# Designs tried in a protein design chat: VHH binders against Abasic site processing protein HMCES (HMCES). Part 3

Target 1, 269 residues: Abasic site processing protein HMCES (HMCES), of Homo sapiens (Human) (q96fz2)
Amino acid sequence: CGRTSCHLPRDVLTRACAYQDRRGQQRLPEWRDPDKYCPSYNKSPQSNSPVLLSRLHFEKDADSSERIIAPMRWGLVPSWFKESDPSKLQFNTTNCRSDTVMEKRSFKVPLGKGRRCVVLADGFYEWQRCQGTNQRQPYFIYFPQIKTEKSGSIGAADSPENWEKVWDNWRLLTMAGIFDCWEPPEGGDVLYSYTIITVDSCKGLSDIHHRMPAILDGEEAVSKWLDFGEVSTQEALKLIHPTENITFHAVSSVVNNSRNNTPECLAPV

## First folded at step 1 (VHH)

Design cb5 (framework vhh_8cml_1)
Fold by OpenDDE, second read of step 2:
Parts: sequence; structure tokens; C-alpha cells
Structure cb5 (fold): chain B 269 residues (1-269), chain A 122 residues (1-122)
Amino acid sequence: as target 1 above (269 residues)
Amino acid sequence: EVQLVESGGGLVQPGGSLRLSCAASGFTFDDYAMGWFRQAPGQEREFVALISRSGGSTDYSDSAKGRFTISRDNAKNTVYLQMNSLKPEDTGVYFCAADSGYWLEPSEYDYWGQGTQVTVSS
């Protein structure tokens, strides 16, 4: 996964992240660093994206079932990194393979510290190799959305008004991530950054791409992944597997350029 | 003052059993995950077992799996480590640790006991 969409306004995004804590109380996640949230139809590594994480990461005596939403840098910067510039990392931390997560220090250490997060997105992009050509067809991949009688297919929202209605009730894609905290050697703000865990693709997606993000499907999976106070690393890792509960459509080549940030990126062709 | 006091260590023969206890005071016990670590002479402190705040989740090192059982009694502010089928390589000082988080890394734990000696020898 090298490209995502996360374009919802902050208030809509927050509402879409409504949850119940362990006491059954309905809650909205509290924001940390809301000013760092930059909505975009075309998110690339090194950009900031909103993630969910347990409140316990910030408050020692907090209920670990409570959720915080925070923009973090895509591309995990390990806490032990000693260079002044995160871009000097010599290895790719955009993704973490599920089969080697425990073998790599950069991922194992923060995971062992309970630094699990849920990466939020409208969906992610993947490119299918076209037979006989060097051309790749991009696809937007996301959770199936509940067809409300009035909500035509994403493609049928011909009017801005209809489009807004679609996004108001959009089920966000929830991807399993690991985050870390890095303190710059020269001082300054602590950098929070994340990697997306990847798995082998489900059967439905296998013709498009052989790998997919580990998707946490449902509130229970999301809650267990986040709750590092009650759910062990071993138990959490059981949640990491392919899911067939996805849909996709072909999109235009507009998304190929990471600088393009328009609705055309995820519009069906 | 936060205190963790380990007990139950001693000398045991290979194949024997010990039950370690750690009595906690000075903090809200139910809000903390508890762990057991051990340190052999000349070696680094290593993870043995962890238990979540509620006791609903447990983890073990590969060496401890199938032989050791971690449990807790929140009413008594005590965490236990039942050690069965002990081996000479299990010899070391066993430490109780507490943290609000569920950590596999020793460096993350806020509170430590003084440790109890476990010696497995014929």
C-alpha cells in the first residue's frame, strides 16, 4: 500500500470514528494535533494521516479502551534513529509485512511496547499490471458501503449534494498499523509515525495486486487492536489476515501523480 | 511509596516446581499490567511472562511457554508465577515489574521489585 485517500472534513471524520468504550458509553475520539490533519484524495508516504490509538499512550491511568485520533507521519521512524532527518532512513518503513513483523527491530520493538494504531482512510489505491503493456490500471479499494435507497453508487453521485451525502455516511477503511515515537537529536517536537501492516491479498483482490493492507473489519477488531492494556501482542496479531470484505473500482490515471488532490482521483471510470 | 516484593524463590532440583509471588503496594494495582522478568549471571534481564490489568491476557517467552503460568489476584494486589518443569537454564534472579501498559520490553516498566533468587540445580 503506497497510496491512500483521506479527504473527509475533520468533523465528519471524527463522527465516522464514533465508538463505544468498554463501559458501553458512546464516545468520539479526542484529537491530538488536529492542525496537522490535511485532508487529501491522494495521500502518499511521508504525509500525515489520521490514526486511532489508545488514550493510554498519552495518559498513564487512562482507560485503554478510549481512543485518540492523531495525525501521524506515514513511514515509521524508529525511536533509535539518530540522524536529524527522517528522510535519511535507508530502509522502507511505509509497510510492514505481517510475516516478518517480529523479525524486524523497527517494528518488533514498538509493537512490543503496545504501539498499535488504526490507520484511517477512505480507501487505498493499487495498480494492476496490464498484460502486454507497461501500463498500470489504478483501482480504488474500500469497504463495501451500505446502499441507502437514495445513495446511488459512488459513481452515480452526479451532484455535489449527493456526493456529500455519500461521504457523510462513509465507512472508513481501518488498517492495522504500528507507530513509534522519535525524538529529534537536535530537539524539537516528538515525531509520531506509523507503518501499515500488509498481508497477502484476498482472492477477490489477487488479480489486482498480490499484497493488501491488514484490514481490521469491525469494531471488535479495531478495539482489540488498539487496546494494548488488555490485549496482548500475540492476541492482537491474530487479527492480522486478509479479508474478502472489500470492494473496488477502476479509477483514472489522475491518481498516478501524487500532487493531484481532487475527487477525480477516486472517481470511477 | 511504590513497592514490589517478590517471594517464593529458592533452590529446586531439575523437574521441580516453584511458585513466585509479588506483593504490590503504593499504586492502584488494577490499573497496571504485571510482568515477570529474570536475569541470569552475566546476562541481560529477559522477559518471562506478562499479564494484563484484568488478567484477561497473558504472554510468555518461548522458554516459559507450556511450563510457566502467570496469574494475578487483584483483591490481594499480588501477581504469581507458577513455574513447573524447571531447568538449570531457568536459574537467575526473578523480578516482578509493573506498568500501566502491556509491555514486552523491560525498559518500559515503571516499577521493579528487588528480585528473588531461583536456583535450579541437581
Scores: ipSAE 0.021, ipTM 0.531, lowest interface PAE 4.3, mean pLDDT 89
Fold by ESMFold2-Fast, scan of step 1:
Structure cb5 (fold): chain B 269 residues (1-269), chain A 122 residues (1-122)
Amino acid sequence: as target 1 above (269 residues)
Amino acid sequence: EVQLVESGGGLVQPGGSLRLSCAASGFTFDDYAMGWFRQAPGQEREFVALISRSGGSTDYSDSAKGRFTISRDNAKNTVYLQMNSLKPEDTGVYFCAADSGYWLEPSEYDYWGQGTQVTVSS
């Protein structure tokens, strides 16, 4: 996974992340650096995306089941990185393979520190290779949404009113991530950056691509992944596996250029 | 005056058992994960076992799995390490530690005990 959509306005995104804490109290996640959140239909590595993480990362005595939402850079910069420019990192940390996560220092160290996050998106994009041509067919991949009397797909929303309704009560995709904190050698703000854990593709997606993000399906999985105060690294890793609870549709080549940031990126072809 | 007071160490024959205890005071015990670490002569502290705040989750090093059991009693502010089938390689100073998170890295821990010596020798 190298491209996502996360276009909801901040207030809509916040409400979509409503959750219950350990005591059963209904809550909204508290924002850190909300002004750094940039909605987009076409997010690429090195851009910021919103993630959920435990409040305990910021407050030593906080309830570990309480959640913060914060924009983080996509592309993990390890805490030990010594150069001044993060873009000079020689290896790609956009994704982290689940089968080697405990073997790679860049991921093992922050994972051991409980630096688990849930990466939020409307969905993600993947490009299917077409045999005999150089063309690739992009697909938008997302959680199944509530069906209506007419088609429940995004393709049924051809009018402004229907497009607005599609995003009302949209179930956000929740992907397992690892983050780290990097202090610039020359001073300045701490950089929070993340990677998305990847697994082998499920049967339903195998014809589109051989890999998929590790999706946390439902609040129980999300809560356990985030709760580094009660769920150890080893227990949390048991949540990392393919899921069949996913759907998709083909989209226009407009999405191919990461500078295109319009609803057409998601529209069915 | 945060204190972690350890007990239960000693000399034991290979194949024997020991139960270590760590009594905590001066902080809210229920808000901390508790871990056991050990240090052999000339080596750095290494992870042995970890238990979550509620006691619902535990983790063990590969060498401890199947032989050691970590548990806690939040009413008594005490964490335990039951060690069975002890081997000479288990010899070292065993430290109790508390952390407000659930970390595997020793450097992240907030409070440390003084340590208790465990010697496994024939």
Scores: ipSAE 0.011, ipTM 0.366, lowest interface PAE 9.1, mean pLDDT 86

Design cb6 (framework vhh_8cml_1)
Fold by ESMFold2-Fast, scan of step 1:
Structure cb6 (fold): chain B 269 residues (1-269), chain A 122 residues (1-122)
Amino acid sequence: as target 1 above (269 residues)
Amino acid sequence: EVQLVESGGGLVQPGGSLRLSCAASGFTFDDYAMGWFRQAPGQEREFVALISRSGGSTDYSDSAKGRFTISRDNAKNTVYLQMNSLKPEDTGVYFCATYGDYSFTEAEYDYWGQGTQVTVSS
């Protein structure tokens, strides 16, 4: 997973992340650095994306089931990285393979510190190799959406004037991530950055791509992944596996250029 | 090898001010984030303030925001906590600590000073 869509306005995104804490209280996640959130239909590595993480990472006495939402850089920069420019990191930390996460220092260390996050997106993009040509067919991949009155899906046969309403009840994709915190040696703001854990593709996606992000399907899985105060690393890693609960549709080549940031990027062809 | 020595604590009346200092030695100070934590009688140590190794980022607990200011002088290997508008609930032992990384989590900190007592009472 190397390209996502996360285009919802901040208020819509926040409401889409409504949750219950361990006491059953309905809550919205509290924002950190909301000014760094940049909605886009076409997010690439090194851009910022919103993630959920436990409030306990920022407040000693916080209930570890309470959530913060914060923009973080896609592409984990390890806390021990001593160079000035994160783009010069010689290893790719956009994704973290589930099978080697406990073997690679860049991921094992923050994971041991409980630095688990849930990466939010409308969905993600993958490019299918087409036989007999160098052309690849892009697909937008996302959770199945519940069709409601006055709302549609991206593939609905509704008029374009109903397009905006599909997002009011959109179920965000929730991907398992690991984050770390790094400060440039020469000074500057502390950088929060994340990686998306990847697993073998499910049967439904095997014809599109051989890998997929580790998707946390449902609030129980999301809560356990975030709650580093109550859920050990070993227990949390049991949540990391392929899921069949995904859908997709082919999209236009407009998405190929990461500078293109329009609804056409995810519209069905 | 790593040593942190706090000073500046004392008795002050509600609404008063104190400036705490933490002198660091035994490590490359410029490579480490520095934090202030406090412990009230019968309570666990809690986060108060954090400053990045360059001084470019700072963070505060909700109770400290608007009243306390963390700063550092890398030439003097010293981190400071300026405390204004002090309240009785600010009473406790104040600890300077470092872990290397920018962290809010008390449990991640490996190097602690001995603490300096702050008492806010009439």
Scores: ipSAE 0.012, ipTM 0.485, lowest interface PAE 8.6, mean pLDDT 87
Fold by OpenDDE, second read of step 2:
Structure cb6 (fold): chain B 269 residues (1-269), chain A 122 residues (1-122)
Amino acid sequence: as target 1 above (269 residues)
Amino acid sequence: EVQLVESGGGLVQPGGSLRLSCAASGFTFDDYAMGWFRQAPGQEREFVALISRSGGSTDYSDSAKGRFTISRDNAKNTVYLQMNSLKPEDTGVYFCATYGDYSFTEAEYDYWGQGTQVTVSS
């Protein structure tokens, strides 16, 4: 996974992240650093994206089932990194393979500290290799959306009004991530950054791409992944597997340029 | 064909030193971070050291810190592990590996050498 969409307004995004704590109380995640949230139809590594994480990471006596939402940098910067500029990191930490997560120091250490997060997105993009050409067809991949009587397929929302309704009830893609905290050598703010865990693709996606993000499907999976106070690393890792509960459609080549940030990026062709 | 060939292992007394080498071929060496792992008899393979593509950043296991130094020579396609103050607990097979990375356009490379035996014994 090298490209995502996360374009919802902050209030809509927050509502879409409504959850129940362990006491059964309905809650909205509290924002940390909301000003760092930059909505975009075309998110690339090194950009900031919103993630969910346990409140316990910030408050010692907090209920670990409570959730915080925070923009973090895509591309995990390990705490041991000694350069002054995170861009000088020469590791590809955009993704973490699930099969080698425990063998990679950059991921194992933060995971062992309970630094699990849920990366939020409208969906992610993948490129299918076209037979006989160097051209690749991009696809937008996301959770199946509940067809409300009025909400046609994403493709049928020809009117701006219908489009807004679709996004107001959009089920966000929830991807398993690991985050770390990096302190700049020269001082300054602590950098929070994340990697997306990847797995082998499900059968439905295998013709498009051989790898996919580890998707946490449902509130239970999301809750268990986040709750590092009650759920061990070993138990959490059981949640990491391919899922068939995805849909996709072909999109235009507009998304190929990471500078393009328009609805055309995820529109069906 | 991608190849990683470790060398420099052997028998050494406690407190002694060894320098391991790993010669890489079959891929663009300077595009990959490199690591050392070890496996003691009956134990799982464990992380020892990691070095970035340029060599500007390094990381070590707690056991290796202060005693081991990882380095690389990109011109020679070789990564090194200088091991000082060796202990019996350091005994095992040492493996060189690429730090596997994933991109949506390229397959992740996670190659391993055959390993070299290090034995620390009086």
Scores: ipSAE 0.008, ipTM 0.285, lowest interface PAE 8.7, mean pLDDT 87

Design cb7 (framework vhh_8cml_1)
Fold by ESMFold2-Fast, scan of step 1:
Structure cb7 (fold): chain B 269 residues (1-269), chain A 121 residues (1-121)
Amino acid sequence: as target 1 above (269 residues)
Amino acid sequence: EVQLVESGGGLVQPGGSLRLSCAASGFTFDDYAMGWFRQAPGQEREFVALISRSGGSTDYSDSAKGRFTISRDNAKNTVYLQMNSLKPEDTGVYFCAAVYESYGLDSYDYWGQGTQVTVSS
């Protein structure tokens, strides 16, 4: 996973993240650094994306089941990194393989500190290699959505009002992530950055790509991944596996250039 | 299933040039950063050059800077190393390697069998 869409306005995104805490009370996650959230149909590594994480990471004695939503840099910068510019990191930390997560220092250390997060997206993109041609076919991959409109689908033919309404009830993709905190040597704000855990592709996606993000399907999985105060690293890692509850459609090559940030990036072709 | 096949090695005079190629198969090439390493007789394997998944960033060892250029063609599943101003100290077996997530020697997922480069008068 190396490209996502996360285009919802902040208020719509916040409502899409409504949840119940351990006591069963309905809540919205509280924002940190909301001004750093930059919605886009075409998010690449090094850009900021919204993640959910436990309130206990920020407040001593907080209820570990309560959630914060914060923008974090995609591409984990380990706490031990000594250079002044994170882009100079020699390691590609956009994704973290599930099978070696406990063997790689960059991931094992923050995971041991409970630094688990849920990466939010409308969906993600993958490029299918087409045999006999040098071109690749991009696909937009996302959770199955409930039919809420008469149209029932995403398309260029939908009216602008119907297009806007499809997103009001969109079920966000929830991917398992690990984050870390890096303090710049020259001073400045702590940088929060994350990686997406990856697993072998499920049967439904195997024709598109051989790997997929570790998707946390449903509120029980999301809450257990986030709740580092009650759920150990060993128990949380049991949530990391391929899932079949996913759908997709082909999209145009407009998405190939990460500078393109329009609804055409995810529209069906 | 997974293969990295190096080619283009050979014998050259000091000051000469060689272009190494590495053809990849059996994995999704575009998801992997690609590197070149070398090993001289009796020495440890050492880093030479690295190129990111997209080709947008490159890194070189101090000995390779200004003389070697790494590039890739994702349509052909091939990575290249253009070596100019070769020195006897560049003699060794050159290995192509693929890495998904990190760039330390122990982190590379796939390795080729190597191609011999000999620089002598």
Scores: ipSAE 0.000, ipTM 0.147, lowest interface PAE 16.4, mean pLDDT 84
Fold by OpenDDE, second read of step 2:
Formats: sequence, C-alpha cells, structure tokens
Structure cb7 (fold): chain B 269 residues (1-269), chain A 121 residues (1-121)
Amino acid sequence: as target 1 above (269 residues)
Amino acid sequence: EVQLVESGGGLVQPGGSLRLSCAASGFTFDDYAMGWFRQAPGQEREFVALISRSGGSTDYSDSAKGRFTISRDNAKNTVYLQMNSLKPEDTGVYFCAAVYESYGLDSYDYWGQGTQVTVSS
C-alpha cells in the first residue's frame, strides 16, 4: 500500500470514528495535534494521516479502551534512529509484512511496547499491470458501503449535495498499523510515525495486486487491536489476515501524480 | 517458483568493464526493489547497489560510486549492473537480490545463485 485517500473534514472523520468504550458508553475520539490533519484524496508516504490509538499511550492509568485520534507520519521512524533527518532512513518503513513483523527490529520493538494503531482512510489505491503494456490501471479499494435507497453508486452522485451525503455515512477503511515515537537528536517535538501491516491479497483482489493492507473489519477487531492493555501482542496478531470484505473500482490516471488532490482521484472511470 | 539468475560475469583485466544481468521470474518484479551484492573469498557479503521499484532512485556503496551503474527493465524482469574501471578488489561472486519492504542485508526476500567476477592482470 503506497497511496491512500483521507479527505473527510475533521468533524465528519471524528463522527465516523464513534465508538463504545469498555463500559458501553458512546464516545468520540479526542484529537491530538488536530492542526496536523491535512485532508487529501491522494496521500503518499511521508505525509500525515490520522490514526486511532489507545488513550493509555498518553495518560497513565487511562482506560485502554478509550481512543485518541492523531495525525502521524506515514513511514515509521524507529525510536533508536540517530540521524537528524528521518529521510536518511535507509530502509522502507511504509509497510510492514505480517510474516516478518517479529523479525524486524524496527517493527518488533514498538509492537512489543503495545504501539498498535488503526490507520484511517477512505480507501487505498493499487495499480494493476496491464497485459502487454507498461501501463498500469489504478484502482480505488475500500469497504463495501451500505447503499441507501437514494444513494446510487459512488459514481452516480450527480449533485454536490448527494456526494456530501455519501461521505457523511462513509465507512472508513481501518488498517492495522504499528507506530513509534522518535525524538530528534537536536531536540524539538517528538515525531509520531506509523507503518501499515501488509498481508497477501484476498482472492478478489489478487488479480490487481498480490499484497494488501491488513484490514481490521469491524468494531471488535479495531478495539482488540488498539487495546494493548488487555490484548497481548500474540492475540492481536491473530487479527492480521486477508479479508474478502472489500470492493474496488477503476479510477483515472489522475491519482498517478501524488500532487493531484481532487475528487477525480477516486472517481470511477 | 521464484528464480533470480545472474549472468555476465567473467575474467577481465584491471580497468576493464563488465555488464551483469539478473533475470527474475516467479514473482511480481515491479513490486520489488532490486539490489546487487558481492562476496569476496573469505569475506562477508557486501552491498554494491540498489534500485527502486520504478528505477527512479539508486544507491551505491562507496566503492561502487562513480564506477558502477544499476538499472532495470521491468518489461523484461531484468536488473543490470554496469561495472566500469574494474579493480582487483572488485573480484568476487556477485549476487542479485529482491526486496519488498526493507533494504537490510538480512531482509531481502529473494537471492540469486551468483556470478563470478574476476579482475586480474
């Protein structure tokens, strides 16, 4: 996974992340560093994206079922990194393979500390190689959405008003991530950064791409992944597997340029 | 079955040139960064060069910089190493490797069997 969409306004995004705590109380996640949230139809590595994480990471003795939402840098910077510039990291941390997560120090260490997060997105992009050509067809991949009687296909939103309604009720893609905290050697703000765990693609997606993000499907899976206080690493890793509960459509080549940030990126062609 | 097959090695005089090729099969070549490594007798395997998935980014060891050029042809599932101004110290078995998510020496997913390069007068 090298491209995502996360374009919802902050208030809509927050509402979409409504949850029940351990006591069954309906809650909204509290924001940390909300000013770092930059909505975009075309998110690339090194950009900031919102993630969910347990409140227990920030507050001693907090209820570990409570959730915080925070923009973090895509591309995990390990806490042990000693260079002043994160861009000098010589290995790719955009993704973490599920089969080798425990073999990689950069991922194993933060995971062992309970630094699990849920990466939020409208969906992610993948490119299918076209047979006989060097051309690649991009696809937008996301959770199936509940068709409200009035809401035609994502592509049929004929009016801005209808489009807004679609996104107001959009089920966000919830991807399993690992985050770490890095303190710059020269001082400054602590950098929070994340990697997306990847797995082999499900059968439905296999013709497009052989790998997919580990998707946490449902509130229980999301809660268990986040709750590092009650759920062990071993138990959490059982949640990491391919899912068939995914849909996709072809999109235009507009998304190929990471600088393009328009609704055309995820519009069906 | 995943295969990486190196070719183009041989005997060359100091100051000479060689072009190595590595043909990949059995995996989605375009999804992997490709690297070259070498191992001299009695020495540890060492990094030589790396090229990104798209070919837009390259990295070289200090010894290779300015003399070696890594390139790839995704349509042919092949990675190349052009070696110029070869030195006796460049003698060794050269390995092709593929990596999906990490560029560490122990993190490469696939390795070739290697091709012998000998630089001698």
Scores: ipSAE 0.010, ipTM 0.308, lowest interface PAE 8.7, mean pLDDT 88

Design cb8 (framework vhh_8cml_1)
Fold by ESMFold2-Fast, scan of step 1:
Formats: C-alpha cells, sequence, structure tokens
Structure cb8 (fold): chain B 269 residues (1-269), chain A 121 residues (1-121)
C-alpha cells in the first residue's frame, strides 16, 4: 500500500472516528496538531495522514482506551536515525511485512514500546497488471458502505453524483500501523512517522495485487490494536491477517500522478 | 544504580518564584526525555512539563503555560523547572521523571522521590 485517499474535512473525519471507551462512554478522539491535517484524494509516502493512537502515549496514567487523532508522516523514521534529512531514508519504511516485523530493528523497537497506531483513509489504491499492455489499471479499495436511501451497501456501479452524498456517513478504512518518534540532531520539533503493516492479499483482491494492508475490521480489533496498556505485542499481532470484508472499483488513470488531487481520482469508470 | 534527585522546593508566597532542579545519574541522560509532574494531597499525579532529549522541544500543561519554563543541561545531567507567578493551586509534591520520549509508553520510567512546594501567605 503506497497510495491512499483521505479527503474528509476535519470535522467530518472526527465524527467518523466516534468510539466507545473502556467505561462505555461515547467519545470523539482528541486532536493533536489539527492544523497539520491536509485532506487529499491522492496521498503518497512522505505526506501526512491522520492516525489514531492511545492517549497513554501523551499523558502519563491516562486511560489507555482513550484515543488521540494526530497527523503523522507516512514513512517511518526510526528514533536512532542520525542524518538531518528524513527524506533520505527510502520508501522501504512506508510498509512493513507482517512476517518479518519482529526481525527488523526499525519496526521491532517501536513495536516493543507499544507504538501502535491505526492509519485512517477513505480507502487505498492498487494498480493491476494487464496482459498484452504496459499500462496498469488502478482500483480504489475500501470497506463496504451502507446506503441510506436504499437497503444494502453502496455499490461500485452507483453514479458519481450518488458518491458525493455518501461522505457524511463514510466508514473509514482502518489499517494497522507502527509509529516512531525522531528528534532532529540539530534540534526542532519531534517528528512522528508511521508505517503500514502489510499481509498477503485475500482471495477477493488476489487478481489486483499480491499484498494488502493489514486491515482492522471493526471496533474490537481497532481497540485491541491501540490499547498498548492492556494488550501485549504478541496478542496484538494476532489481529494482523488478511480480510475478505473489502470492496473495490476501477478508477481513471488520473490517480497515477500523485499531484492530481480531485474527486476524479476515486470516481468509478 | 539509577537516581533522580530533586531540589529547590520550599515555602513561597503567592506571586513568588521557585527554581526546581533534578540531578540524574546511572543512565544515559541524553537518551531520555525529562518531565516534571506534581501531586497535591488526595489528588492524582498530574503532568506539568516535558523537555525532549536534545532540549529542542518542550510541552506544558495548560496551568503551567506562560508561568513555568523547563530546561536541561545535558553536560551536567540536570533538568530544571523555573516557576514564576506561583498560586496556592500549585502546592504539591513535584516529581522529576525520565522517559523514552512518549509519555506512558515505558513501564521502566525513572522517578525521583519528589520535592515539596507550598504556596501560602
Amino acid sequence: as target 1 above (269 residues)
Amino acid sequence: EVQLVESGGGLVQPGGSLRLSCAASGFTFDDYAMGWFRQAPGQEREFVALISRSGGSTDYSDSAKGRFTISRDNAKNTVYLQMNSLKPEDTGVYFCAAHEYDWGTSPYDYWGQGTQVTVSS
């Protein structure tokens, strides 16, 4: 996973993240650095995306089931990185493989510190190889959505006008991430950055791409992944597996250029 | 042996100032964020201020902003809290703590014994 859409205005995004804490109280996540959130239909590595993480990461003795939402840089910069420019680190930290996460120092160390986060997106993009051509077909991949005007989930075949109306009640994609904190050698603000854990593709996506992000399907999985105060690393890793609860539709090649940031990027074709 | 030793607490009148110091030994000071917490009788321990490993970034509770300044001297393994415009509500035991940068992420936090600050006329 190397391209996502996360275009909701901040207020809509916040409401889409409503959750229940351990005491059963309905809550909205509290923002850190809300002015750094930049909505886009076409987010690439090195841009900022909103993530959920436990309040306990910021407040000693906080309830570990309470959530913060914060923009973080896509592309994990390890805390031990010694150079001044994190953009030199390479694309390898945009994703980490689930099968080797405990073997790679860049991921094992922050994971051991409980630095688990949930990466938020409208959905993600993948490019399918097409036989007999050098072109690839892009697809937008997302959770099944519920239609309010008709019984059943919103379909890929719905009109573009109908898609505009679904964003108010959109079910955000929730991907398992690991983050780290890097302090620049010459001083300045601490950089929070993340990687998306990847797994083997499910049967439904195997014809599009051989890998997929580790999707946390439902509030129980999201809560356990975030709650590093109660859920150990080994227990949390049991949540990392492919899911079949996903849908997709083909999109225009407009999305290919990461500079293009319009609704046309995810519109069905 | 890890030690954090606070000093500089005492009695002061409202509007007065105090400077707290915390001397650290037994660990690599430069690898830890340093913070100050306080606890009033019958209350939960609350966050006051945090300074990053290099000293380049600081964070404060809403009650401390504009009145308190946290700083550190990595050559001397010492963190400081300059407290100005003190109020009776600032009364409590002040604790120095060493963390890997994330608050609450490490079960092996190092804590001092605390120093008493009393603000009364």
Scores: ipSAE 0.000, ipTM 0.135, lowest interface PAE 15.5, mean pLDDT 83
Fold by OpenDDE, second read of step 2:
Structure cb8 (fold): chain B 269 residues (1-269), chain A 121 residues (1-121)
Amino acid sequence: as target 1 above (269 residues)
Amino acid sequence: EVQLVESGGGLVQPGGSLRLSCAASGFTFDDYAMGWFRQAPGQEREFVALISRSGGSTDYSDSAKGRFTISRDNAKNTVYLQMNSLKPEDTGVYFCAAHEYDWGTSPYDYWGQGTQVTVSS
């Protein structure tokens, strides 16, 4: 996964992240660093995206089932990194393979500390290789959405008004991530950054791409992944597997340019 | 046809050294990161080492770190694994793998048949 969409307004995004805590109380996640949230139809590595994480990471003795939402940098910068510039990382940390997560220090260490997060997105993009050509067809991949009588398929939103209605009830894609905290050697703010865990693609996606993000499907999976106080690393890793509960459609080549940030990026062709 | 052919395996005493080679053909070698994996009898395949497309970046398992060195020669379409200070625990079939370095993902697109490494006194 090298490209996502996360364009919802902050208030809509927050509502979409409503959850029940361990006591069954309905809650909205509290924001940390809301000013760092930058909505975009075309999110690339090194950009900030919102993630969910346990409140226990920020507050001692907090209920670990409570959720915080925070923009973090895509591309994990490990805490032990000694250079002044995160861009000097020699290895790509955009993704973490599930089969080798415990083999890499950059991922194993933060995971062992319970630094699990849920990366939020409208969906992610993947490019299908066309046989015989150097051309790749991009696809937007997301959770199946509930067809409300009023909300036609993403493709049927003929009007801006209809489009807004579709997104008001959009089920966000929830991807398993690992985050870390990095203190710059020269001082400054602590950098929070994340990697997306990847798995082999499901059968339905296999013709498009052989890998997919580890998707946490449902509130239970999301809760267990986040709750590092109650759920061990070993138990959490059982949640990491391919899912067939996805849909996709072909999109235009507009998304190929990471500078393009328009609804055309995820519109069906 | 895509091929990865490993060589250089064999029997060695503890503390000894081996150099594995993997010759690649049938694909654009420079576009792929290359890795080594190993599988001991009755065990799952495990990561050993990875080298980036350009050879500028490497990663190792904790077990391999400090003892093994991965390198590549793009002109020869070959990746190497220099193994020093070998231990009995290093015994297994060693596999070469290629994955496209695209979008930060490391899909293993191609695998070799493996070469046997046995460390025994």
Scores: ipSAE 0.005, ipTM 0.243, lowest interface PAE 12.0, mean pLDDT 88

Design cc1 (framework vhh_8cml_1)
Fold by ESMFold2-Fast, scan of step 1:
Structure cc1 (fold): chain B 269 residues (1-269), chain A 123 residues (1-123)
Amino acid sequence: as target 1 above (269 residues)
Amino acid sequence: EVQLVESGGGLVQPGGSLRLSCAASGRTFSSYAMGWFRQAPGQEREFVALISWSGGRTDYSDSAKGRFTISRDNAKNTVYLQMNSLKPEDTGVYFCAAKYSYGLTSPSAYDYWGQGTQVTVSS
């Protein structure tokens, strides 16, 4: 997973993240750095994406089931990185393979500190290799959405305008992530950055791509992944596996250029 | 893991100076932001000053600005608080504290704490 859509306005995104804490109280996640949230239909590595994480990361006595929502840079910069420019990191931390996460220090160390987050997106994009050509077919991949009387089923004939009608009740894709905090050696704001954990693709996606993000399907999985105060690393990692509860449709080549940021990027073709 | 030990506290007259030291053990000291907090009798711990892991960024409470200077020596695993123009209101137990991230001043945000050193400002 190397490209996502997360275009909801901040207030709509916040409401889409409504949750219950351990005591059963309905809550909205509290924002950190809300002005750094940049909605886009076409997010690439090194851009900021909203993530959920436990309030306990910021307050020692906080209820670990309470959630913060914060923009973080996609592409984990380890806390020990000593150069001044994060883009000079000599290895790719956009994704973290589930099978080697406990073997790589860049991921094992923050994971040991409970630095688990849930990466939010409308969905993600993958490019299917086509036989006999150098062209790839892009697909938009997302949770199955609830049918409403005011919105039709999402199909190949639907326009970007028709897709706008479904966003008020859109079920966000919730991907398992690991984050770290890096302080620039030459001064500046602390950088929060994340990686998306990846697993083998499910049968439904195997013809599109051989890998997929580790998707946390439902509030129980999301809560357990975030709650590092109650759920150990070993228990949390049991949540990391392929899921079949996913759907997709082909999109136009407009999405190929990460500078294109329009509803056409995710519209069915 | 980081262990913190404060020193340099004592009795000083109003207008005087003290230099507090915080010695840290552990090879990861240079990866931590360091803060100084104080607690007067019957009060909660309050923020005084903080310094980033590299020493390139500092922040101070309003009462400390212009009078106190936080600094660090990563080669010696030590953080300092130079306190000038001391007032009776500065009396309290001074704690050093460590956390990975810079920019939070709430005591609950800090992962490791020293045992404290007493500073008394009186004639």
Scores: ipSAE 0.000, ipTM 0.127, lowest interface PAE 16.8, mean pLDDT 84

